VHH binders against EKC/KEOPS complex subunit cgi121 (cgi121). Designs and how they scored, part 173

Target 1, 174 residues: EKC/KEOPS complex subunit cgi121 (cgi121), of Schizosaccharomyces pombe (q9p7j3)
Amino acid sequence: MILPLFPETQVHVFVYENVSNCAAIHEQLISQNPIYDYAFLDAATILYKKQVYSAIIRALEDRRDEQMKTKTIHSEVILSLSPKTEISSAFRQFSMTKKSKNIVVVKIDSKLTEEEEFERLDKLVEGNRVEFSDEELQKLIDFKVLKKNYKLDPSTLENPLASILSSIALRGYS
Below, E stands for the ipSAE of ESMFold2; O stands for the ipSAE of OpenDDE; V2 stands for 0.75 times the mean of E and O plus 0.25 times the DockQ between their complexes.

## First folded at step 18 (VHH)

Design qo18 (from m140 with T52A; framework vhh_6qgx_2; at its last look DockQ between E and O 0.96; V2 from the best seeds 0.82)
Fold by OpenDDE, look of step 18:
Structure qo18 (fold): chain B 174 residues (1-174), chain A 123 residues (1-123)
Amino acid sequence: as target 1 above (174 residues)
Amino acid sequence: QVQLVESGGGLVQAGGSLRLSCAASGFTFSDHAMAWFRRAPGKEREFVAAIAYTGSYTFYTDSVKGRFTISRDHAKNTVSLQMNSLRPEDTAVYYCAATYAWDYHNERAYEYWGQGTRVTVSA
């Protein structure tokens, strides 16, 4: 897809459930294999599409403004998901781990169609692709993790979207 | 309390060798990548080497490739930097650092730092 604010940047987001090879993927990430140039997120930490898009947009804005805190746009997406400014913390909070089962995969600056990108990614991920939708994401979310990551309380838990988006948008400004 | 304590620094002549060691405590060592950075006089801190949390992958800045070797001991919670064929330009304070991320070359990715150990290489 093309984001309106970044018409020259093609973005693809995929969701996989019941992934059997997260450990293997993680190994490739820690080895910095360029074939795995994606943002691999733990789906247990993602509740909304807008959460992902907000992080993507922020990352792209940071890049545009030459304010990236991380080396890659994909790592910046991971950072952008976090209300914290620490990169290590953001990775701990949102990045796929070797124990993850469900993942959200983000590709920035894709040169491929969504289908082509899927075919490529499907060779890397051993799991079931599901729709990138709030409905599917809410099936995969761990609310305990979500609450912890964004410090949600009973007053914000009923509709946490605003709080999540605010946390993403205002990171570093509180 | 998180601690990274470097040791092994000192004065050595060009062509000599040193082995730096960093003892880690207060965090889950096995979940963190470990790295060495260095700050030369009048220069910014720079990446030297990193080793992934499994110990299976190592990364080096170009200027130290073939001369430096990073390793880790999970049983002892230590990371080491074997420095061979030392050069005057290797003179710096060397810092041990830890990160949960894999942005190894990025100083900002590291959440824990040691106080550093001084390495001086004379001509």
Scores: ipSAE 0.808, ipTM 0.896, lowest interface PAE 0.6, mean pLDDT 95
Fold by ESMFold2, look of step 18:
Structure qo18 (fold): chain B 174 residues (1-174), chain A 123 residues (1-123)
Amino acid sequence: as target 1 above (174 residues)
Amino acid sequence: QVQLVESGGGLVQAGGSLRLSCAASGFTFSDHAMAWFRRAPGKEREFVAAIAYTGSYTFYTDSVKGRFTISRDHAKNTVSLQMNSLRPEDTAVYYCAATYAWDYHNERAYEYWGQGTRVTVSA
């Protein structure tokens, strides 16, 4: 898929549930294996498609403007989900861990169709692909984690989208 | 609360060796990658070496590869830098740092920093 603001950039997003090998994937990430050059996110932290797209757009804007803080566009997506500018905290809050059960995987600058990218990714992830949709994401979210990550109060927890998107858009202004 | 305390710096002749140590406290050492950065006189702080939180993967800037060895001891919560075949251009203040992320070469990824220990290598 191509985002309207970045017509030259192909992006794919995949969601996997019941992933059995997050520890093995995590090992590849900390070893800096280039085959694993994706943003691997813990699905427990993701409630909306727009949450992911907003982070992707923010990362692409920062790349375009030469303002990236991290060394890869995929690590920049992880940072961009965070309401704060600290890279270590963003990874702690949003990145897949060795104990994650469900993940959201983002590929930016893909030269492959969605099907081709899926075939490549499916060799790396031992789990069940589900649709990238608000319906599926809602089944995988941990609202306690979401509340903590975005400092949501009870009045916003039922429909927190605006608060979350504001946090992503305004990162660095607070 | 969080502390990274470097030790082992000093004056050494070119070709000599030093071992730097960094004692960590106040955070979960076993979840963090550890690194050494250095600031030479008149230069910006630069990456030297990092070790993944498991201890299984190490990374080095090209100018020190083969001469420096980073290691960590989970029982003592320490990270060390063995520096062999030292050169005058290795003269710098060496800083210990910690991050949860795996963006190891990136100074901006590190959330905890030590005060630094001075290493001076004379010709």
Scores: ipSAE 0.745, ipTM 0.892, lowest interface PAE 1.1, mean pLDDT 92
ESMFold2 (binder alone), look of step 18: mean pLDDT 87; pTM 0.894

Design qo19 (from m140 with Y112H; framework vhh_6qgx_2; at its last look DockQ between E and O 0.93; V2 from the best seeds 0.83)
Fold by ESMFold2, look of step 18:
Structure qo19 (fold): chain B 174 residues (1-174), chain A 123 residues (1-123)
Amino acid sequence: as target 1 above (174 residues)
Amino acid sequence: QVQLVESGGGLVQAGGSLRLSCAASGFTFSDHAMAWFRRAPGKEREFVAAITYTGSYTFYTDSVKGRFTISRDHAKNTVSLQMNSLRPEDTAVYYCAATYAWDYHNERAYEHWGQGTRVTVSA
């Protein structure tokens, strides 16, 4: 897809459930293998499509304004999900780990159609693709993790979208 | 209480060797990448070397490749930097650092830092 404010930037988002090789993927990420240049997110931390798009937009705005804190746009997406400015903790909170079971995968600056990017990614991920939708994300979320990551109280956790998006937008002042 | 404590610095002649050590406590050492950075007099802090949390991959800035070796010991929670063929331009305060992330050359990615150990290489 194309985001209106970034018409030259093609973005794809994929969701996989029951991924059996997260440990192998994680090894490729820590080795800095460029074939794995995606943002691999733990789906247990993602409840809404808008959560992911807000982080992508924030990362692209920071790149445009020469304000990125990380060295790649995909790592900037991971940071942008966090209400904090600390890179290491954002990776701990939101990135796929060797123990993850379900993942959200973001590709920014793709030169491929969604189907072409899926065929490439499907060679790397041993799991089942599901729709990138709020309905599917709700099945994969861990609400205890969500509450911790965004400091939600019990009543806010029932309908937390505005609080989450505010946390992403207010990073550095929370 | 997170602590990173460097040791092994000192004065050495050009061409000599030193081994720096960094003792880690207060965090899960086994899930963090470890790195050394250095700050030369009048310069900004720069990346020197990193080692992945598994120990399987190492990364070096070009000026030290082939001369410096980073290693880690999970049983002792230490990271070490063996520095051989030292040059006067290696003179700096050397800092140990830890991150969960894999943006190794980016000092901003590191959440834990030591106080540094001074290395002086004389001509």
Scores: ipSAE 0.704, ipTM 0.872, lowest interface PAE 1.3, mean pLDDT 92
Fold by OpenDDE, look of step 18:
Structure qo19 (fold): chain B 174 residues (1-174), chain A 123 residues (1-123)
Amino acid sequence: as target 1 above (174 residues)
Amino acid sequence: QVQLVESGGGLVQAGGSLRLSCAASGFTFSDHAMAWFRRAPGKEREFVAAITYTGSYTFYTDSVKGRFTISRDHAKNTVSLQMNSLRPEDTAVYYCAATYAWDYHNERAYEHWGQGTRVTVSA
């Protein structure tokens, strides 16, 4: 897809459930294998499409403004998901782990169609692709983790979207 | 309390060797990549080497490749830097650092730092 604010940047987002090889993927990530040049997120930490898009947009803005805090746009996406400024914390909070079962995969600057990218990614991920939708994400979320990551309280838990987006947008400004 | 304590620094002649060690405590060592950075006089801190949380992969800045070796001991929660064929330009304060991320070359990625150990290489 193309984001209106970044028409020259193609972005793809995929959701996989019941992934059996997260440990293997994680090994490739820590080795910095360029074939795995994606943002691999733990789906347990993602509740909304807008959460992902907001992080993507922020990362792209940071890149545009030459304000990236991380080396890669994908790591910047991970950082952008976090209300914290610490990169290590953001990875701990949102990145796929060896124990993850469900993941959200983000590709920035894709030169491929969504289908082509899927075919490529499907060779790397052993799981079931599901629709990138709030409905599907809601099935995969761990609310305990979500609450912890964004410090949600009972007043914000009923509709946490605003709080999540604010946390993403205002990171570093509190 | 998180602690990274470096040791092994000192004065050495060019062509000599040193082995730096860093003892880690106060955090889950086995979940963190470990790295060495260094700051030479009048220069910014720079990446030297990193080792993944399992020890399976290592990364080096170009200037130390073939001369330096990073390793870790999970049983002792230590990371080491074997420095061979030392050069005057290796003179610096060497810092041990830890990160959960895999942005290894990025100083900002590291959440824990040691106080550093001084290495001086004379011509």
Scores: ipSAE 0.882, ipTM 0.933, lowest interface PAE 0.5, mean pLDDT 96
ESMFold2 (binder alone), look of step 18: mean pLDDT 88; pTM 0.898

Design qo20 (from m140 with T52A Y112H; framework vhh_6qgx_2; at its last fold request DockQ between E and O 0.93; V2 from the best seeds 0.86)
Fold by ESMFold2, fold request of step 19:
Structure qo20 (fold): chain B 174 residues (1-174), chain A 123 residues (1-123)
Amino acid sequence: as target 1 above (174 residues)
Amino acid sequence: QVQLVESGGGLVQAGGSLRLSCAASGFTFSDHAMAWFRRAPGKEREFVAAIAYTGSYTFYTDSVKGRFTISRDHAKNTVSLQMNSLRPEDTAVYYCAATYAWDYHNERAYEHWGQGTRVTVSA
């Protein structure tokens, strides 16, 4: 997929459930293995497709404006999901951990079709691919984690989308 | 109270060795990467070395590769920097830092910092 405001940038998003090798993937991330240059997110933190796309757009805007805070565009997506500007905390809150079970995987700057990128990614992830859709994401979310990460008011948890998207868009400007 | 306390700095002749130590408390040491940064007189703070939270992967700036060794001790919650074959250019205040992230060269990624220990290398 190509986002209209970033016509030269191809993006793919995949969702896996019941992943058995998150510990092995995590080891590759901390070793700086370039084969694993994706954003690996814990699906327990992701409720909406728009949440992921908003973070991707924010990361791409910061790259365009030469304001990236992290080493790679994929680590910038992790930061961009956070309502705060602290890199360490964003990784703690949103990244896949060695104990994660379900993940959302983002590839930015892909030179491959979705199917070709999936074939590459499927060699790395031992789990079941499901559709990247709000329907599937809602099965994987942990609402307690979502509330904590975005400091949602208990009374507004029924309609959290606007609050979440605003947090992503306005981080660092209030 | 989160604390990182560096020790082991001092004056040493060029060609000599020095071992820095950093004692960590007030956070979960075992899930953090640890690093050393340094600030030479008149220069910006720069990355020196990092070690992943497992201890299995180490990273160094090019100017110190082969001379410096970073290590960590999970039982003592310490990280150390063995500095051999010291040069006058290694003169700096050395800072210990910690992050949960794996963006190791990036000063901005580190959430905890020590006050620093001075190393002076004389010609």
Scores: ipSAE 0.764, ipTM 0.898, lowest interface PAE 1.0, mean pLDDT 92
Fold by OpenDDE, fold request of step 19:
Formats: C-alpha cells, structure tokens, sequence
Structure qo20 (fold): chain B 174 residues (1-174), chain A 123 residues (1-123)
C-alpha cells in the first residue's frame, strides 16, 4: 500500500499466527541477514492497525527529517512503537523473540506488489497468514503486555487506541 | 546496579597486542549483545566490534577486521577484545557496551556503558 503522506514509499504489513519457526527467524535477525529486511513484531504487543501505521509514519517522518535514531527504517518502526526513547527498550517491548508464536511483519520501501512480497516472505515464515485487521489482531494480543508497554490504566483503557497513538506521537516530548 | 568494568588497556608499541576484558553485572548478560567502542583524541566515539547475545555472530568495523577479535564468556559474564597488530591510529579509550537490540553499529542502541580503558599505541 501507499501512504498518502509518503507517496513514494510502498508499505506492506502481514500477520502470521501459529508460526513454528520464530526461533529460526530470530536467529536471522540477530545475524542481520539482509534477506530478513523487515520489522518483525510480536503480535502479542499489537492491538490496532493504526498502532502499526502510526509507528510506520513516525519512522518515515524521522527518516524524511534525517532524524532516525536507528540505522534502519525497520528498526525505526520498532522504536516508533514505543513510548520510550531507548532503542533496547523498544526492541524488548515490541520485537519478536525466539519464543513468539504470532508475528506482525512490516516491510518498508517494498518494490513488490503485496502478493509478490507475500510470496517472498512466505518462504521465510512458517505459519498461517491472517488478515491485517483489528479483528484478527485482537485475537492475538496479550493485554497484560499491552498495558505494561503503554502504561494503560482503567481510565485509558476506555479508549486504548487514543492512548497508544498519543504515546507514539509524543515520545520524547514528555 | 548495572556495571560494565573494562580492563586490559595500556601502552604498547606498534605491531603489539593487547587483550581487553569487560566484566558485566546487574543485567541479564545472556540476553544482550555486547560491543566495544572507542574514542580517539579529538574524535567522536566509533564502533569497533560487536557480538550477538548467542555469541554466534560477530561484527567489526573495517579498519580492525583481521586484527581484532571479539568474544564472550557466558559463564563469567565477560566480553573480550583481542587486539593484534596494533597501530598508532588504534590509540583511544575503549568502551564496553551492552544492548538488547541488534542495531549493533549504532551507539544509541546501547543502554549500558563502561567507564572505558585507555589504549595507547606508540609508533
């Protein structure tokens, strides 16, 4: 897909459930294998599509403004999900681990169609692709983790999306 | 409390060798990639080498490839930098650092830092 604010940048997001080879994927990530040039997120930490899009937009803005804090756009997406400024914290909070079961995969600067990108990614991920939707994401979320990551309380849980987006948008401004 | 304590620095002649060591405590060592950075006089801090949390992968800046070797000991919670064929341009304060991320070449990614150990290579 093309984001209106960034017409020159194609973005794809995929959701996989019951992934059996997360350990293998993670191994490739820590090796910095270029074939795995994606943002691999733990689906347990993602509740909304807009959460992901907000992070993507933030990362793209940082790149546009030459203010990225990380070396890659995909790492910047991970950072952008976090209300914290520390990169390690963001990775700890949102990046997939070798123990992950469900993942959200983000591709920035794709040169392929969504289907082509899926075919490529499907060779790397051994799991079931599901729709990138709030409905599917809410089946995979760990609310305990979500509450922890964004410090949600009974008041903010009335509208978690607003709180999450605010946290993402205002990172570093508190 | 988190501590990274470097040791092994000193004065050495060009062509000589040093082995730096960093002892880590106060955090989950096995979950963190470890790295060495250095700051030469009048220059900014730069990446030297990193090793993944598993120890399976190592990364080096080009200028030290073939001369420096990074390693880690999980049992002792230490990371080491074997420096061979040292050159005057290797003169710097060397810092040990730890990160949970795999953004290894980025000093901003590292959340824990040592105080540094001075390495001086004479011509």
Amino acid sequence: as target 1 above (174 residues)
Amino acid sequence: QVQLVESGGGLVQAGGSLRLSCAASGFTFSDHAMAWFRRAPGKEREFVAAIAYTGSYTFYTDSVKGRFTISRDHAKNTVSLQMNSLRPEDTAVYYCAATYAWDYHNERAYEHWGQGTRVTVSA
Scores: ipSAE 0.919, ipTM 0.954, lowest interface PAE 0.5, mean pLDDT 96
ESMFold2, look of step 18: ipSAE 0.739; ipTM 0.892
ESMFold2 (binder alone), look of step 18: mean pLDDT 87; pTM 0.890
OpenDDE, look of step 18: ipSAE 0.901; ipTM 0.945
ESMFold2, fold request of step 19: ipSAE 0.752, 0.748; ipTM 0.892, 0.892
ESMFold2 (binder alone), fold request of step 19: mean pLDDT 87, 87, 87; pTM 0.894, 0.893, 0.892
OpenDDE, fold request of step 19: ipSAE 0.918, 0.915; ipTM 0.954, 0.952

Design qo21 (from m140 with A33H; framework vhh_6qgx_2; at its last look DockQ between E and O 0.95; V2 from the best seeds 0.85)
Fold by ESMFold2, look of step 18:
Structure qo21 (fold): chain B 174 residues (1-174), chain A 123 residues (1-123)
Amino acid sequence: as target 1 above (174 residues)
Amino acid sequence: QVQLVESGGGLVQAGGSLRLSCAASGFTFSDHHMAWFRRAPGKEREFVAAITYTGSYTFYTDSVKGRFTISRDHAKNTVSLQMNSLRPEDTAVYYCAATYAWDYHNERAYEYWGQGTRVTVSA
């Protein structure tokens, strides 16, 4: 996929359920193995496609403007999901952990088709791919985690999209 | 209350050794990556070394590779920096820091900091 404001940037997003090797993937992430240069997100923290796209757009805008706070564009996506600018908390709240069971995987600056990127990623992830869709994401979300991460009250939990998107877009302004 | 308390600094001649220690309390030590940064007078704070939360991986700035060794002790909640073959350019205040993120060279990634311990290396 190509985002309208970033026509030279190819992005792929994959969702896996029932992943059995998150501990092994996590070890590769903390060791900074370049083969694992993706954003690996815990699906328990992601309710909407727009949540992920908004974080990707924010990360790409910060890169364009030379305002990135983290080492890689993929780590910048993790930060961009957070309503705050604190890097350590964003990783704790949104990144895949050793205990994760379902994940969302983002590749930015891909030189591969979606099928080719999937073939490469499928060698790294032991799980079942599902569609990147709001329907599938809502099956994997943990609403307790979502409420904590975005400070949602009971009324916004019924329709949280606008609150979440504003948190991503307005981070650092309020 | 989170505390990182460094110790072991002092005055040493070039070619000598020091071992810095950092005692951690008030947070979950076992899930944080740990690092040492340093700041020479009049200079920006810079990355020295990091160790992953399990202790399995270490990272060093180029100027200290082969001379410095970072380690951690989960039973004592401490991180240490063994500094060998010290040079005058190693003179700085050394800070212990903690993060959950694996952006180790980036001081912006660290949520907890110690007050620092001074190391002076004389020619």
Scores: ipSAE 0.733, ipTM 0.887, lowest interface PAE 1.1, mean pLDDT 92
Fold by OpenDDE, look of step 18:
Structure qo21 (fold): chain B 174 residues (1-174), chain A 123 residues (1-123)
Amino acid sequence: as target 1 above (174 residues)
Amino acid sequence: QVQLVESGGGLVQAGGSLRLSCAASGFTFSDHHMAWFRRAPGKEREFVAAITYTGSYTFYTDSVKGRFTISRDHAKNTVSLQMNSLRPEDTAVYYCAATYAWDYHNERAYEYWGQGTRVTVSA
């Protein structure tokens, strides 16, 4: 997929449910295995496609502007999901953990087609791929976690998209 | 209250050894990666070494590879830095730090810091 604002950057997003090897994946991530050069997100924290895209765009903008706070674009995506500026907090809030069951996987700067990337990723993730859609994400979300991550209240909970996007966009401006 | 308290710094001759220790409290030590950073006189703080939350993996800046060893003790909530074959260029204040993220080389990734312990290596 090509984002309109970043036509030279190919992005792929995959959603997996019932992943059995998140602990193993997590081990590879903390070891900084380059084969696992993705943003592995806990699906329990993701409600909308636009949430993911907004974080991706924010990360890409930061890179473009040479304002990345993290070492890698994928880590920047994780940071960009958070309303907080602290990297450690963002990882705690949104990154896949060894206890995760459902995940969203983001690849930035892919040189492969979506299908080719899937084939590669499928070797790493032991789970069921589902459609990257709001419908599927809604099935995987933990609203308690979502509320906590974005400090949603009853007034914003009815339609949290605007609040989420604002939090992402305005990170560091509060 | 989060605390990271470094100890073990001091004056040592070139070629000598020191063992730094950092005692952690006030947070879930077992969930955090630990690292050592250092700030030499007139220089910016730089990454020295990191160890994952399980202790399974370690990372080092190139200049200390083969000379420094980072380790952690989960029972005592401590992280240590064994420094051998010390050089004058290792002179710095050494800081203990903790992070949940695995951006180990990035100072900004660390949410908890100690006050530092001074290491001076004489020629």
Scores: ipSAE 0.898, ipTM 0.937, lowest interface PAE 0.5, mean pLDDT 96
ESMFold2 (binder alone), look of step 18: mean pLDDT 89; pTM 0.915

Design qo22 (from m140 with A33H T52A; framework vhh_6qgx_2; at its last look DockQ between E and O 0.93; V2 from the best seeds 0.84)
Fold by ESMFold2, look of step 18:
Structure qo22 (fold): chain B 174 residues (1-174), chain A 123 residues (1-123)
Amino acid sequence: as target 1 above (174 residues)
Amino acid sequence: QVQLVESGGGLVQAGGSLRLSCAASGFTFSDHHMAWFRRAPGKEREFVAAIAYTGSYTFYTDSVKGRFTISRDHAKNTVSLQMNSLRPEDTAVYYCAATYAWDYHNERAYEYWGQGTRVTVSA
């Protein structure tokens, strides 16, 4: 898809459940293999589509404004999910790890259709693709992790979306 | 309490070698990538070398490739930098650093830093 604010930028988001090779993918990420130039996120940290879109938009805004803190746009998405500016912690909290079971995968600056990008990604990920939807994400989330990552208090736990989105949009202000 | 303690710096003539060591404590060494940065007199700190937490992948700035070797010792929680064929431009304070993120060249990705060890290379 194309985000209205970034008409030259094609973005695809995929969700996989029951991924058996996260350890192998992680090795490719730490080796800096360019074939794996995606944002691989742990689905246990993602509850809403809007959470992912907000992080993508923030990363693209920071790139446009020459304010990126990380080397790639995909690493910037990982940082942008965090309410804080500390890169090492953002990776620890949101990135896919060797122990992850379900993942959300983001490709920014794609020159391929969604199905063409999926065909490429499917060669890399051994798991079951599911729809990128709030319904599927809700099945994969770990609410304990979500509460910890965003410091959600009891008043926001019933509907945490606004708190999460404001954390992403306002990171680094005030 | 996190500590990174560098050692092995000193004065050496051009063409010589030094081995720097960094002892790590107070964090999970086995899940952190390690790096060396350096700051020359009057200049900003720059990336020198990094090694992934597994030890299987190493990265170097172009000016040190073929001359410097980074390594890590899982049993002693240390990272080392073997510096050969030293040049006067290698004169700097060398800093050990650690991160969970695989953004190796990026100084701002590193969450833990040592105080540095001075290396002086004379003509």
Scores: ipSAE 0.730, ipTM 0.885, lowest interface PAE 1.1, mean pLDDT 92
Fold by OpenDDE, look of step 18:
Structure qo22 (fold): chain B 174 residues (1-174), chain A 123 residues (1-123)
Amino acid sequence: as target 1 above (174 residues)
Amino acid sequence: QVQLVESGGGLVQAGGSLRLSCAASGFTFSDHHMAWFRRAPGKEREFVAAIAYTGSYTFYTDSVKGRFTISRDHAKNTVSLQMNSLRPEDTAVYYCAATYAWDYHNERAYEYWGQGTRVTVSA
């Protein structure tokens, strides 16, 4: 897909459930295997499509403005999901772990169609692809983790989208 | 309390060797990647080497490849840097650092730092 504010940047987002090889994927990530040049997120931390898109946009803005804090755009996406400015903390909060079962995978600057990218990614991920939708994400979310990551309270928990988006947008401005 | 304590620095002649050690405490060592950075006089801190939390993967800046070896001991919560064939340009304060992120080369990724140990290589 193309984001309106970044028409020259193709972005793909995929959701996988019941992934059996997250540990293997994680090994590839820590080995810095370029084939795994994606943002691998723990789906337990993602509630909304707009949450992901907001992080992507933030990362792209940082890149545009030459203000990236991380080495790669995908790492920047992970950072951008976090209300915290610390990269290590953001990774701890949102990145896929070897124990993850459900994941959201983001590809920035794709040269492939969504289907082509899926075929490529399908070789790396052993799981079931589900629709990238709020409905599907809601099935995978861990609200305890969500509350912790964004410091949600009872007043914001009923509709946490605004709080999440604000946290993403205002990261570093508090 | 998080602590990273470096040791092993000192004065050595060019061509000599040193082994730096960093003792980690106060955090889950087994979940963190460890790295060595260095700051030479009048220069910015730079990445030297990193080792993944598993110990299976290591990364080096080009100038130290083949001469330096990073390793870790999970039982002792230590990370080491074996420095061989030292050169005057290796003179620096060497810092131990820890991160959860795999952005190894990025100084900003590291959340814990030691106070550093001075290495001086004479010509």
Scores: ipSAE 0.890, ipTM 0.933, lowest interface PAE 0.5, mean pLDDT 96
ESMFold2 (binder alone), look of step 18: mean pLDDT 89; pTM 0.912

